# Ledger of designs, part 4: VHH binders against DNA N6-methyl methyltransferase (damt-1)

Target 1, 365 residues: DNA N6-methyl methyltransferase (damt-1), of Caenorhabditis elegans (q09956)
Amino acid sequence: MDTEFAILDEEKYYDSVFKELNLKTRSELYEISSKFMPDSQFEAIKRRGISNRKRKIKETSENSNRMEQMALKIKNVGTELKIFKKKSILDNNLKSRKAAETALNVSIPSASASSEQIIEFQKSESLSNLMSNGMINNWVRCSGDKPGIIENSDGTKFYIPPKSTFHVGDVKDIEQYSRAHDLLFDLIIADPPWFSKSVKRKRTYQMDEEVLDCLDIPVILTHDALIAFWITNRIGIEEEMIERFDKWGMEVVATWKLLKITTQGDPVYDFDNQKHKVPFESLMLAKKKDSMRKFELPENFVFASVPMSVHSHKPPLLDLLRHFGIEFTEPLELFARSLLPSTHSVGYEPFLLQSEHVFTRNISL

## First folded at step 9 (VHH; framework vhh_3k1k_2)

Design m34 (from y1 with V101I)
Fold by ESMFold2-Fast, scan of step 9:
Structure m34 (fold): chain B 365 residues (1-365), chain A 127 residues (1-127)
Amino acid sequence: as target 1 above (365 residues)
Amino acid sequence: QVQLVESGGALVQPGGSLRLSCAASGFTFSSYYMRWYRQAPGKEREWVAGIRSSGGSTSYEDSVKGRFTISRDDARNTVYLQMNSLKPEDTAVYYCAAKRIYIDSSGYTFVSEYDYWGQGTQVTVSS
């Protein structure tokens, strides 16, 4: 496939997943029409760095030059195809941020001890019944071909993608689950909670990137598996991940860039050397060194999306990988913050973004 | 194998009309995004109009809106550009281009790195 780039309408993706329930995503969650303002731009200007900081700024600038050229191509084609909106909402993304706050303002069960049991439901289930059956210690599966509904005692609904399996808990629980069910994963997607100084100090559990060093990733992977890691822009993180993959007996096959754009098709951050933030994120794809599986994946690929206004939410990758001829039977998402169809998901907040606060009804009557 | 052949270019007086045609062969025409570009002497190529495969939705450069109309006939593998109220500034070589764009049901639009281009047809608007 000679695909140069892709543009994702993430809102359309989720509308498609939940269409059979006559649900539509709240468009405000995907209406980022103003460029982001980096909160540390003045810190970057005031800090008189030494060579290591200057090298990072130069490296970012080099990546930005390539990405800037790609951003122009994406904007031009997307404009020709009428993918992008002509008018911006002149509110500095206030409506989008408020929609994100509303989506995150929901109560979810807390994590607890691990267990191997799967609690299945097809169309609907009450949250209290799931809790009584040990949901916080077990795995929950929506076994139906259509999305399922979990309802809280106060009437709050959570909409669960079809054939999804999830666990509210520590990602370390995955090894025991894999072993107990004789189940290996042929795709792992991970977006670890990369180090944050203020958040780290107040955690009651260890969910930081250090937990990755406690996981025996090769043990839960099929021989021909693909693993995809979202990484932060921290200095040296790409090198750290290459070393981590090597330790796991894996090698990088591709490093892709997600270009974050406004509804008008412009990058969410200007390309410059004085800002802490850049408008793209990196996704590292790796396979086992001894696997003979051929992945016809471009080594450097760019795809663009108007990001969901919830911080750290990443676009779905399964259909993007399928476009390049890659099929999976048992995908797993680690550190999940939302659920995907036919996917195992584990994290402390795996169905946080499945509440009715993310949706409106789309019944044409 | 892939071929785009433009026709219909001519000398016309200001205010006149022309219809350009582009006959395509060697690829699945109905699945391609079809578009017109133009290039005046000493200038870079400029996008003029485009028409998508699904639904036939159209788009235009601001300077030609209301004057030009793009259309396609998938049964005949042909794309057209109807040009009305022509101005001297419309003088250029007009190129037909085809780009493979796949829109899946999951919300991704995939864009190929290659454009198939015709040889161009000359449009001159002068008295």
Scores: ipSAE 0.718, ipTM 0.846, lowest interface PAE 0.4, mean pLDDT 82

Design m35 (from y1 with V101L)
Fold by ESMFold2-Fast, scan of step 9:
Structure m35 (fold): chain B 365 residues (1-365), chain A 127 residues (1-127)
Amino acid sequence: as target 1 above (365 residues)
Amino acid sequence: QVQLVESGGALVQPGGSLRLSCAASGFTFSSYYMRWYRQAPGKEREWVAGIRSSGGSTSYEDSVKGRFTISRDDARNTVYLQMNSLKPEDTAVYYCAAKRLYIDSSGYTFVSEYDYWGQGTQVTVSS
């Protein structure tokens, strides 16, 4: 494989998933035309104007230098291919930020106990039929070839991808489910809620990271499985994950970078900014040490995407892996906040981003 | 084995026209993204025009829009650049380039590491 980088279109991906319901994703959620900054900084720039040159006020890492060069290549190619928008809206992403608040203004039923039982539906189902005492304790599967609809008692709709299965609950529930159904996964994707100083008072994040260490990951994986972990920018996290993989009898095969870009193709953060923030996130891929499977994956692959304005939303990875010749039949997403076709998803909010507030009708297109 | 050979460069008067050709061999031409770049003395190389496979959607740098037209003939493995209303500022060595590009069913764009380039053809616009 000679693929150097990819430019994703997450919005078009979800539009394709739900085309049979005549739905498209609200484009406002992806209208990231301004680099990320506090409103105070944006207003100062708007008032004073932008200087001709930004001073380099910190050393850049070797990773940042490589990513900066890759960002230029991505910008150039995407511009030539007319992937990027030429004009920007100078509103500090206000429209997209408001759309995100609206999308998140939904209630997801909780779960306090787990059941390995599956409730299947195809075309539509009432949310109340999936609940007992206000909780969803069973696994839910949209078994149809087309997307399904779950509707709550006030008429709010949730759009469910075809052949997707989800569970509202603790990720530890996956072990019981795996055993009960004699089902092993050949791909696991995880985006754990990582602990950081900026969320020190959010105990939930710390507890969820501890839960990760309680999972017996090898038991639910096929012998030749691949696992993909999104990691935070916390110092030492990569070394911590290498140790976790080693405890699971696994070894890292690649570390990929997601470059977050504006609709114009520019990184969402400058590489030489004062805030010590970077426009990229890391994805660590690992396999079992005793597997004879050779994954022909590039060790340092870069892919770029305009992020959905909802925090922590990550682009779908299966098409990326398929491009490199990797096929999966039983993918699993842990700590899920959205659903994908033919995928098992587990988390406290697995269908949070499936509500009608994320979508609009495709009436005249 | 992969070759891109440009031809058609010449000295022309301001306001004149010129057609550049790029003959390709050694790869599946019809599936490649083809484009033209130029480099004037003392300046960096700049992209001029591009044409994709499958129907040939085209794109141009702003300074050449309306004056230059890129086209391709997949049967002849050739890409062309028709240059009209030439200006002294168009004086440069023009390069043909080929890149493998794949767009999947989800609209994801995958770009090849390898970038094939011709040796260039000189265009001079002067009286």
Scores: ipSAE 0.721, ipTM 0.865, lowest interface PAE 0.5, mean pLDDT 85

Design m36 (from y1 with V101Y)
Fold by ESMFold2-Fast, scan of step 9:
Structure m36 (fold): chain B 365 residues (1-365), chain A 127 residues (1-127)
Amino acid sequence: as target 1 above (365 residues)
Amino acid sequence: QVQLVESGGALVQPGGSLRLSCAASGFTFSSYYMRWYRQAPGKEREWVAGIRSSGGSTSYEDSVKGRFTISRDDARNTVYLQMNSLKPEDTAVYYCAAKRYYIDSSGYTFVSEYDYWGQGTQVTVSS
């Protein structure tokens, strides 16, 4: 493949998924227009006399230098192709964060399940009927070719992608579901809740990275499957994941970078910032060691998107993988925080981005 | 062998007009995004105008809008830049460049690693 990088308009992606319901995602969720602490603000604060100490910018790592060069290419091409939005006179970051807070202020029941049944609906269903039919203990499928609607008793709607199958609960239930339905996955995507010693949010669920060691990943995969793991920027995590893959009888085939950009195409964090935050995240791709399948994936690849203002949300990967010739019949997302078309999803928060508060009606259709 | 050959650069008076041409060979021209860049001494190279593959949709840097027009002739593998109402500030070496991209229906734009550049043609606007 001759593809050097990709740029995703994630807002456009979700608009296309829900087009048949005349729904449009709230643009405010994708209106991160300013860098965090841009150079001019940092210099202004320094010049105000908060500090007269001159600090030398540390040399960037080879990885940061490569990403900085790629960021310039992405900015230039995206500007030329008019992919990026027009410059806003006002900073939209606060508005975007407020929209995300509103969208996330919904809760739904969750539990570990036997997963013996799949509860199906096509067009619409009430949450209370799904609960009465055993949703808490089973998976639910929107079996229609069009997006479906689940309505809560208070009138709140949740919009479900077509052919989406989901369970609100523990990812450890996936082995039971796989066995009960004689189903193996040819793609697994995972964004685990990576360990942090400082947690600001009280968590009632045990969604920590230790659960990965409880999963028998190879037993639910087809022989020629691909697995894709989002990893944190914690030092040593990549080596830790390589060891984990090895224990699963798997080997890394590629490590990709997601560059997070503003609506103008600039990285969300400067590469030389003082807080050691980076504007990119890593995705590790792996296959079974005993598989003879050859993936024509680039070993190092960069793709960029304006992040949704929701913490831990990751862009959809299926169309990106299909671009490189990888086809999947049964994709699975572990630790899911949103739902995707024709995808199995399990996690404690798969409805976070399905609420009507994430959408508006498309007035042009 | 890939080649981009610019021509048409000249000395012209302020308010004058000039047409630049870029002849391409060695790749599937109709599939490539064609663009013009310029660079004046002591300044960074800047993008001037672009034209998408086959569809003819065009884009321009703000300072040249209304004065410059980019066009292409896929049968002749040539891209053009018509420059009107030239100003001294337009004095630069003008470069033709080619890049492939693909926009899918899912919202992804895929950009090729192949980025072809010509050697440039000098435009001087002076009395």
Scores: ipSAE 0.651, ipTM 0.820, lowest interface PAE 0.5, mean pLDDT 81

Design m37 (from y1 with Y102W)
Fold by ESMFold2-Fast, scan of step 9:
Structure m37 (fold): chain B 365 residues (1-365), chain A 127 residues (1-127)
Amino acid sequence: as target 1 above (365 residues)
Amino acid sequence: QVQLVESGGALVQPGGSLRLSCAASGFTFSSYYMRWYRQAPGKEREWVAGIRSSGGSTSYEDSVKGRFTISRDDARNTVYLQMNSLKPEDTAVYYCAAKRVWIDSSGYTFVSEYDYWGQGTQVTVSS
């Protein structure tokens, strides 16, 4: 395809998923009109070692030059297509930050053990009943063709996409589930918990690598599968992931960039070498080396999105991949914090962003 | 060879009307997003109006909304801009442009690398 870039609409995507429940995503969660302030991180960055500091500045500058050019093109085209709002509200995103705090004010039970058993529901179920049936240790499936509802004893509702399956637990639990159900995944999306660059940096990096290295990724993948990893801006992370993919018998086919933009279409951070804050995140896509499947994916694709004000929330990728002709039957999201239709999701908080605090009634229906 | 040729530009009095035409060749016109831009002396080029391939859905810059109408004739590979109630501030060189844009069922917008432009046609509104 001759596609140069994409502009996503996360809010519209989630609105379409829950349309049958007459629900709409709270627009405040996407009212990112003010650019982000990088100043709180500036002192930590200035104190970085000289060789690492120079290497990171160079790496950031190389990526920033291309991204800055793409940002201008995206702003111009999105403006003429009336995708972006004309008026800016410079209030440091106050409403969206408050909405995010409200959305995150929910409790997800911690997992104590894993089981491969599936607990199914269709229309409605109480959280206490799911807990009694081992929700935190088992796999929960909304088996209906329409979105389902899970309700807390206090009346708080969680909205579950159709055909979605989730597990509250360690991502390692996926191996037992895969084996027990003779189920392989043809797409894996992962956003690992990349740790702080503070004084504990070296220890947390080692711990994170151990978690990923405990997964036998090749065993749960179909032969022609695609894997997509969100990575942090840590020095050397891309090379580390290439080596990890290689150990899994995989090779990189593309490295894409998510450009985070305000509602006006401007990058959320100015391109500024000294602060090391960048308005983009990287996504590495890989396939099995022994697969003869050819993915017609651009090697360096850019897509832009207004981020939800909740940290660590990434836009849905399935429709983006389908645009390039990639179809999936069994997608899996590891380290999930939100749910998608017809997708298996595993993490310690997989339905965190499904509460009624994220949604309101759709008055346009 | 890909080509966009504008015509219809003229000198007109305030309150008058003009119809601009843009004849396209060398690409699959019916599948392209067609649009008009203008550039006044000493100013940056600005978007005026656009028309989608499917169903002919249209968009306009606020300053021309209600006065200008964009339309297309896919059989003749031509896009038009009907300009009514012309004002001195509408004085500019008007450019026709073609770009491939897709919007999927989820509302995601995909934009092609191909962007074709015409040479422009001068519109002058005397004051």
Scores: ipSAE 0.703, ipTM 0.844, lowest interface PAE 0.4, mean pLDDT 82

Design m38 (from y1 with Y102R)
Fold by ESMFold2-Fast, scan of step 9:
Structure m38 (fold): chain B 365 residues (1-365), chain A 127 residues (1-127)
Amino acid sequence: as target 1 above (365 residues)
Amino acid sequence: QVQLVESGGALVQPGGSLRLSCAASGFTFSSYYMRWYRQAPGKEREWVAGIRSSGGSTSYEDSVKGRFTISRDDARNTVYLQMNSLKPEDTAVYYCAAKRVRIDSSGYTFVSEYDYWGQGTQVTVSS
């Protein structure tokens, strides 16, 4: 618990999960060597050059700079440890953005009905055998100790972490599943699709966010469970979540920050960005009020990673939580868009980021 | 109690060599990231070189690359800085520092809150 911060090599994490299939993540998905900005702004800067940052930092108040100071410590130590790349690519992350488009260009079955039935496989299976074309959507489990392979009818392969269970459907389906299998979760991780007014398609993000108020979270949790909720940077969201936790009989034990960094270890946004674009995301950890379990974890903690270029992808938390001594057997991820080992995952796109377009074969000479 | 004791600082002529030593006690030395910092009069303290616990991976500030070499002897709980081709600009108090860094197989690097620091050893490069 004397840990001040952590740095995640997320690419290395996923490479370790799938090493037994001789797979590695496409490195282009993590080639974030430029801070986030529109192409028009990037082209203007390339023509004129840059020279403004030093003055803005000096004019900042000492009372508001915890994250900025932590970012400097992370940059310095990570550089000493050779975690960060020295050279940057001046393409405004174009290669990584194109890789993300390719990774997301896959088809998965849509949810239409749910079942409490678990369909198990160990090495490989057909997607059409596991899912009945939207008539009945079963829970799928890779029961093997090694990653499994699911193949779509068009030959597209999906790589499934060992002992993972997933369901394509509404997160509300979890209550029926929990009851049918006498299964309670001792860790829940959630990244809800928070309301955004910048929607190109007619998606019901507001309704999806409001589904949190329809979930009976306490009935699927063990008495000593921990829950971890990713939240937006919207003003008032922390207070809204505290109220939701309170309604669930829970209390906040910690609020952690994910600092998003470039491959060189610099924040992806300047801290003085006026468009409510900050280089960090908040994670709220909570426990049941009546639990006597003591969590020996920091109330405020910062961890940093180079984000995968796919929108809304969050870093894996299981090993970070274990580092602080948090023991769990049945983790659950709600609103999942990727899969983790030994984890139940529920969402409309829970294995979207498991396709062969996210991976390459590791060819050693 | 944790203790870091630097030694080997001396007056040396330009182009000369020195080896600094840092003897550690009171913690599990072999699991710590060990490093050297220096501070010249009227300047801020700067990082010079570092050596990791795993495999002895080393890193250097650009101004000392090719001239300085950091090494460690885990059996003796000691870290060394071999300084060659010394310049007047290398004149400073040299500090040994220790930080716990844990790297797990899953890709997380955990960095401890506490830096253990020695009292420093004076290096003067003058003709």
Scores: ipSAE 0.749, ipTM 0.857, lowest interface PAE 0.4, mean pLDDT 83

Design m39 (from y1 with Y102H)
Fold by ESMFold2-Fast, scan of step 9:
Parts: C-alpha cells; structure tokens; sequence
Structure m39 (fold): chain B 365 residues (1-365), chain A 127 residues (1-127)
C-alpha cells in the first residue's frame, strides 16, 4: 500500500448504513463552513469586515509544518476531485451548532448494576421492554441484517445499526460480559474521557483517566488483536499511553492523525500553537508484544474529515482499517457515543447519537 | 519505470485550437487519476484539468472552463487535452500527471503517495 492520505465522508458512511430505513444524516450536522471561533470573535469580524483582518505571522514546530504541508496536499487533491464545496456560509457554523444541540437533547436511561444478559431484537422494540425497573442494565443486540428501531415511551425513535450490540454502563462491565459469553475482541477502539480544564465537571459519567488504569485490557483481547486509542493534544499524553500500553504487554505500531477540515477543505483551526488548539487529533494503534501478527500499517498516516458538529464525535475507522488489510470479526468500541454495524459498544451514552434528531428522510433514490 | 510522454505542443495564433496527448506506460492506466498542469516562465505550476479513473468525471481550473476539454482512452493508455479559443495567457509548458486514487463503497477517498509526471510539451500562443 502506498496510500499517503485519505479523505473520509462520514455523512455518506452513515447514509449507507441506514439506507434500508430510507434515512440520511441531517446535513446541518456537517455544515462546518467556518473555522472554529467564539461567537463574540465572529461578530467582531463580521462588523469590521474580514478583508481588513491583519494576517498573523506564525512560528510553527516541525510537526505543525508537516501537518500544514499535508493539509495543503489534501486541499489541492480534494479540490481537483470535487470533494469540497465551493460556496461558504458565513454563520460561524450556527446551523451545525444548533443541530448538534438538538441531537444531544435526548434522554438515555441511566446505567445501573452490571449485567451480562443479552436482549435481542430484529426490527423494532420498545425501550421499556429493553429496560429493567426503569434502568438499562442489559446488553442490547439488533440481531437482524437490517437496521433496527427502538422507541421510548414518548415516541422518540433511535436507529440501531445491523448486528450491533450496546450496553449503557461503566466500561469495566466489558470484563464480565467477555467472561460470561466466552468472547474476546480482535479490535478495540477507545476515545476515553481525557482530563481537560475546558470540560465541565457536571457530567453523568467519570471524567478521570483513572478508569483506564482499572481496565484489564489484555484479558478481553485475542492474541493477535489491534487496539486503537484516540488521545488528546495534552503535552505528555503520547508518552503516558506508551507506558500504559507497555503495562498491558502491548507496543505501538502506528500513530495516525485525523485532520479536521471545513466543507471547503481548510483546517478548522490555523496551525497556531498560541491557543493550544490544533486542527488535528492523534490515534495510537498498538498490538500485543508477544503476537507474531504483522500489521502492514503506515507508521504516520493522515486522514481528513469534516467533523460532525457534536463535540468529541470521531469518524468510523472500520473501513479505513480494512483498506490497509486489517480483518476483524469482533470489534469493540469503549466510551461509545454512537453505534456501528457488527460492533459491540459500551459507555454511559452509547446510542446518544442514534436518535431521530440526527437523521432525516432520504428523498433520493 | 513509469513513463508519461506529452506531445502536441506547437505555436498557435490567438483563437486557435490545439490537442495535447499524454501516452502512459509502466502502470495500470485505467485505475489512475490523470490531469494536466501548466507552467509559464517566471510563474508557479498550476493545475489545469483532471479526469477520474472510474467513468471519467472531469474538473477544470476556472480560467480554462468552457475552452478546454480533458478526455481519456484507457485502451490506448492516453489522456488528452483539447484546447480551444487559445489566448496568449495560455502560453506555457503543459505537463501530464498521474496519481492513484481509490474511492471505496463508503465514499472514503484514498490517495497514493507517488505522483508521476511527464517532461512537458511547450504551447506558445502568439501572432
């Protein structure tokens, strides 16, 4: 494989998953036409006139320069291929931010005591029938080959990918589930709740990184498994993860970068370290040290995507990994906030982004 | 040993037409994204037109849109640039380039590291 970079289309991916229900993702969730900035800054620019803004001279690190060069290549090729939109909407992403607020304004029942029981359904099911004493504590599986529908008591629908399994609860619940079903995972994807001063303390789930140190990752993995960890841009986090992998008997095989771009193909932030805001996120891939399996993965791969306006949403990685020849049968997503086909997902909000507020009816053939 | 060989460059009067050809060898031509670039003296190289591998969807730089047409013949491993209504501003060395691009069933686009280039062919538009 000589693939240098990829440009993802998350909207098209989800459209393909839910086509049998005649659904598509609301386009507003992906209308990221403006670089990220506070409303106050946007109003100031709007009043002054954007053409009068002074260009800031920047000094960048070698890593930022490499990513900036990659961003230019991605912009140029994507423009030639007509992947990017030519027209911009000067609204500071207001429509997409409001769509995100609507998407997040749904109720998911709280986690209760850990349970290893699987409750299966194929086409449709009442949320009440999936709960015990008003709480979700079981593992729920859409066992059909087509997407399924679950409805809460007020009629709100949630669209569930085919053959997906989810659990509302602490990620530590996966250990009991793995043992009870004699099931090991050959791919784990995790986006932990990294500690950050900008993150609100009032959440329904644990924010501390301590939860990672409580997981016995090696016991739920197959011998030749791959694990993929999304990490924050905090100084020292990569070294911390290398140490965590080492404690789990694992070694890093690749570190990939997700470049977040606008609909026009421009980075969502300038490559300026001043604000500690960069337009990319890192994904660390690791394997067990004693595995003889060779993963033919590029060590430093860049892929670009227009982010969904929902904070902390990450693009689906399954087809990206398959492109590099990585086959897996039992994928698991930890700290999940959305569901994928043929995937186990666990977290306090695993089907948060599956509600009807994320989708609209597809009027196209 | 990939080769791209451009031909068809000539001196043409303003308003004239010219057809450039690029003969490719050493790779699976039909699976590559093919395109034309140009470079005038003292200026940077600029993209002119491109054509996709799977069905031939085309794209153009704004200043040539409506005047230039890119096409391909996969049986002959050749890409063409038909240039009509030529202007003095079109005077440049024209380069053919090849890049492997794959779009999967989910709409993800994968782009190859290597970008193959020809040596160029000179087009001069003058009276």
Amino acid sequence: as target 1 above (365 residues)
Amino acid sequence: QVQLVESGGALVQPGGSLRLSCAASGFTFSSYYMRWYRQAPGKEREWVAGIRSSGGSTSYEDSVKGRFTISRDDARNTVYLQMNSLKPEDTAVYYCAAKRVHIDSSGYTFVSEYDYWGQGTQVTVSS
Scores: ipSAE 0.770, ipTM 0.874, lowest interface PAE 0.4, mean pLDDT 84

Design m4 (from y1 with Y33R)
Fold by ESMFold2-Fast, scan of step 9:
Order: C-alpha cells, then structure tokens, then sequence
Structure m4 (fold): chain B 365 residues (1-365), chain A 127 residues (1-127)
C-alpha cells in the first residue's frame, strides 16, 4: 500500500448529511483565513515547570519535524488540486469566531439520571414532548433514513442526522444501555474533555477524566472492535492512554495526526518550538490484545482539515476508517458535542452543534 | 515494477511545437493524477500541468496557460503534453509524475504521499 494522507472538506460532509432538509452549514464557521494567535486575547497559555518544559520542547520538536514536512506536502497538493477555494478574508478570523459564539448560544436540558428506554421519532418532534416523555433521562433515536427535526419551545430547531441515537448524560450511562439492549459496539470514538486543554481546570473536565478510569470499556466492545481516542498535547498523556488501554486488555495499533489548516492550506500555528503551540491533534487507535483481527491501518497517518471555529470540534472519522477497509455496524461516540449518522452519541451536550445557528437554508435549491 | 517513461524531447526553434509522451506501467493508471514538471539549469523543479482521472479536468502553471495542453489516454496508459509557441524560457528537462488521488463522496480527498517519477526528457528551445 502506498503511504498516503488526506484532506477533508468538513463543511461539504455536513452539507451532504443535511442536504434533504435543504440546509447548508454556515460557511463563516469554516472561514479561518488567518493563523491562530497564541496570545491572551484568544487563548491563555498554561505554563509548565523547567524540567517539563525541556521534555515538552523535545517531544514537540520531534513531532513538528515530520508534521512540518507533511504540512508543506498538503499545502502544495491541495493548491494544485484546487481544494482551497475560499476567498482569503483578512479579519483575523473575527467573522468565524462570532459565528462560533452564535452556534454555542443554545440551551440544552440537563440530565442527572439515566434510563435505558429509547424514544423514537422519524421526521419531527417537539422538545417539550420529548422532555415530557423523559428525553432528559432516556435515549432519543431518529429512526428515519432522512435527517429529523427537534423543535424547542422557543422555536429553535435542532437538525438530527438519520439513524442516530443520542443521550444527554454521563458517559457511564452507556453501560446500563448496553446491558439493557444486549448491544455491543464495534467502534468507539472518544474525545474526553482533558483538563490540561484548558488553562483553568473546570469541574466538568476533571470529572470526565476521572469517569474515564471508571468505565468498563471491554464489556461494551465486540471482540474485534476498534477504539479511537483523541488526546491532548499534555506531557505524558500518550503514556497514560497506553496504560489505560493495557488495563482494558487492549493495544495501540496506530497513532494518527489531524493537521489543522487555514482556508489557504497553511497550518493554523507556525511550527515554532518556543511557543509550544502546535497545529495538530493526535488520535490513538487500539484493539483488544486477544483479537486475531488484523487492521490494515497505516501506523502513522496524517489528515488535514479547516477546523470548525467551535473549540474542540473534531472531524468525522467513519468514512476515513472505511477507506482503510474497517467495517463497523454499531459506532459509539463518547463525550459527544455533535451528532453523526448511524451513530450512538452520549455526553452532557451531545446535540449542542445541531441547532439552526450552525446552519443556513440553501436558497440555491 | 512501476515505471514512467517520457519521450518526445528535442531541440526546437522559438515558436515551434513539441508533443511529449509518458508511458506508464505497473499500476492502475486510471486511478492516478498525472502531471508534468520541468527543471531548468540552476533552478528547482517546477510544476507545469496536471490532469485528473475524471472528466479531463486540467490545470496549468500561469506561464504556460494557452500554450500547453495536457491530455491522457487511459486505454493506453499514456499522458501527453502538447507544447505550442515554445520560448527559450521553456528549456528544461521535463518529468512525468503520477500521484494516486481518490476523492470520496464524504468530503475526503486521499493522496499518495510520494510520486512515481520518470527519468525525464530534455527540451531545448534555441535558435
């Protein structure tokens, strides 16, 4: 197999999911024409001690060398293929940041308990009816082949991908659901809210990382399942995850890199070791040690995308995995903040990024 | 074995024409993006033209637009570069390159990291 990389048009992906509702993703969410600013106006930097700083510099330098080479290849090829079609807007990403603020300005009901019951709908449903039927403690499924619509009491609409199931609650709720429905997952994707991603440790991040250690991952997985964990750039996090995988009877099969680029194909941060900010995120993939399944996955793979301007939004991985021949029937996303087709999603804000504030009507149709 | 073999390079006078050919073997030609590059004495290799696997979609470096035409024959595993109105500045070794590009319906474009390269063919434009 030829060594390859990928470039994702994430906006095109979501436009295709919601095409039947005549909806497009707000283009402003993807209009990142300027590199990110590594200063206090946009992001506060967590400072490390001297010994940790030296180790971070070494790790960053080694990763940056390969990623810098990949970034140049991606920029050159993407330009040649005319992938970067958006006009450059010299507004220091102000428009995209304002669009993100608008997208996040929605209210989602809180849940404190879990039930294994599923509430199904096909085309449309009111949030009031779902809440009256226990939505905030139960599982909601859009069982249709087309996207569904949930409407809030104030008229705000949420657009739900086809065949998706979601639960508002603690990720531990998945164990009860799995047992009650005799359902095992053959793919788990997780993006835990790592407390080191924030300069201030929030209760939610600390609680979720602690909960990760309490999850009995092996009991909800099929024998030949794959798991994919997004990790932060915190010193020692990769070693921590290797230990967690080992405790779960699992082993790492690949570590992939997501390169975040501007609309012009440039990395969102310069490869400057002095600033310790990097334009890439890491994804660790693992399988059960006792599985005889061979995953024909590249051990190291780079894919690039213009990120949605919403913090910590991750690109869809399902079709990327299928490209490498990975077939799955029951995918699960833990700590979800957006929904995907044919996927179970659980988290405190699983449909946060499904509101009408993320979309516009495609008036060209 | 993967092979790309260029031919057609020659000495021509300014204003003349040449057609370069690149014969490919050892891979599924129709799945690959085909490109022409050139390298003039003392300069770095530069991209000249490219052609995608579908619909005949083509792209060109600004300095050759309107003068050069890239085309392909998937049945014969061959890519061509028709060069018209040649200038002394077009003097270079011309290289054929193949890169696997797969565009899926989900928004992903997959690209081979490394190109397959030919050995090159010399084009000299002088009077």
Amino acid sequence: as target 1 above (365 residues)
Amino acid sequence: QVQLVESGGALVQPGGSLRLSCAASGFTFSSYRMRWYRQAPGKEREWVAGIRSSGGSTSYEDSVKGRFTISRDDARNTVYLQMNSLKPEDTAVYYCAAKRVYIDSSGYTFVSEYDYWGQGTQVTVSS
Scores: ipSAE 0.600, ipTM 0.836, lowest interface PAE 0.5, mean pLDDT 82

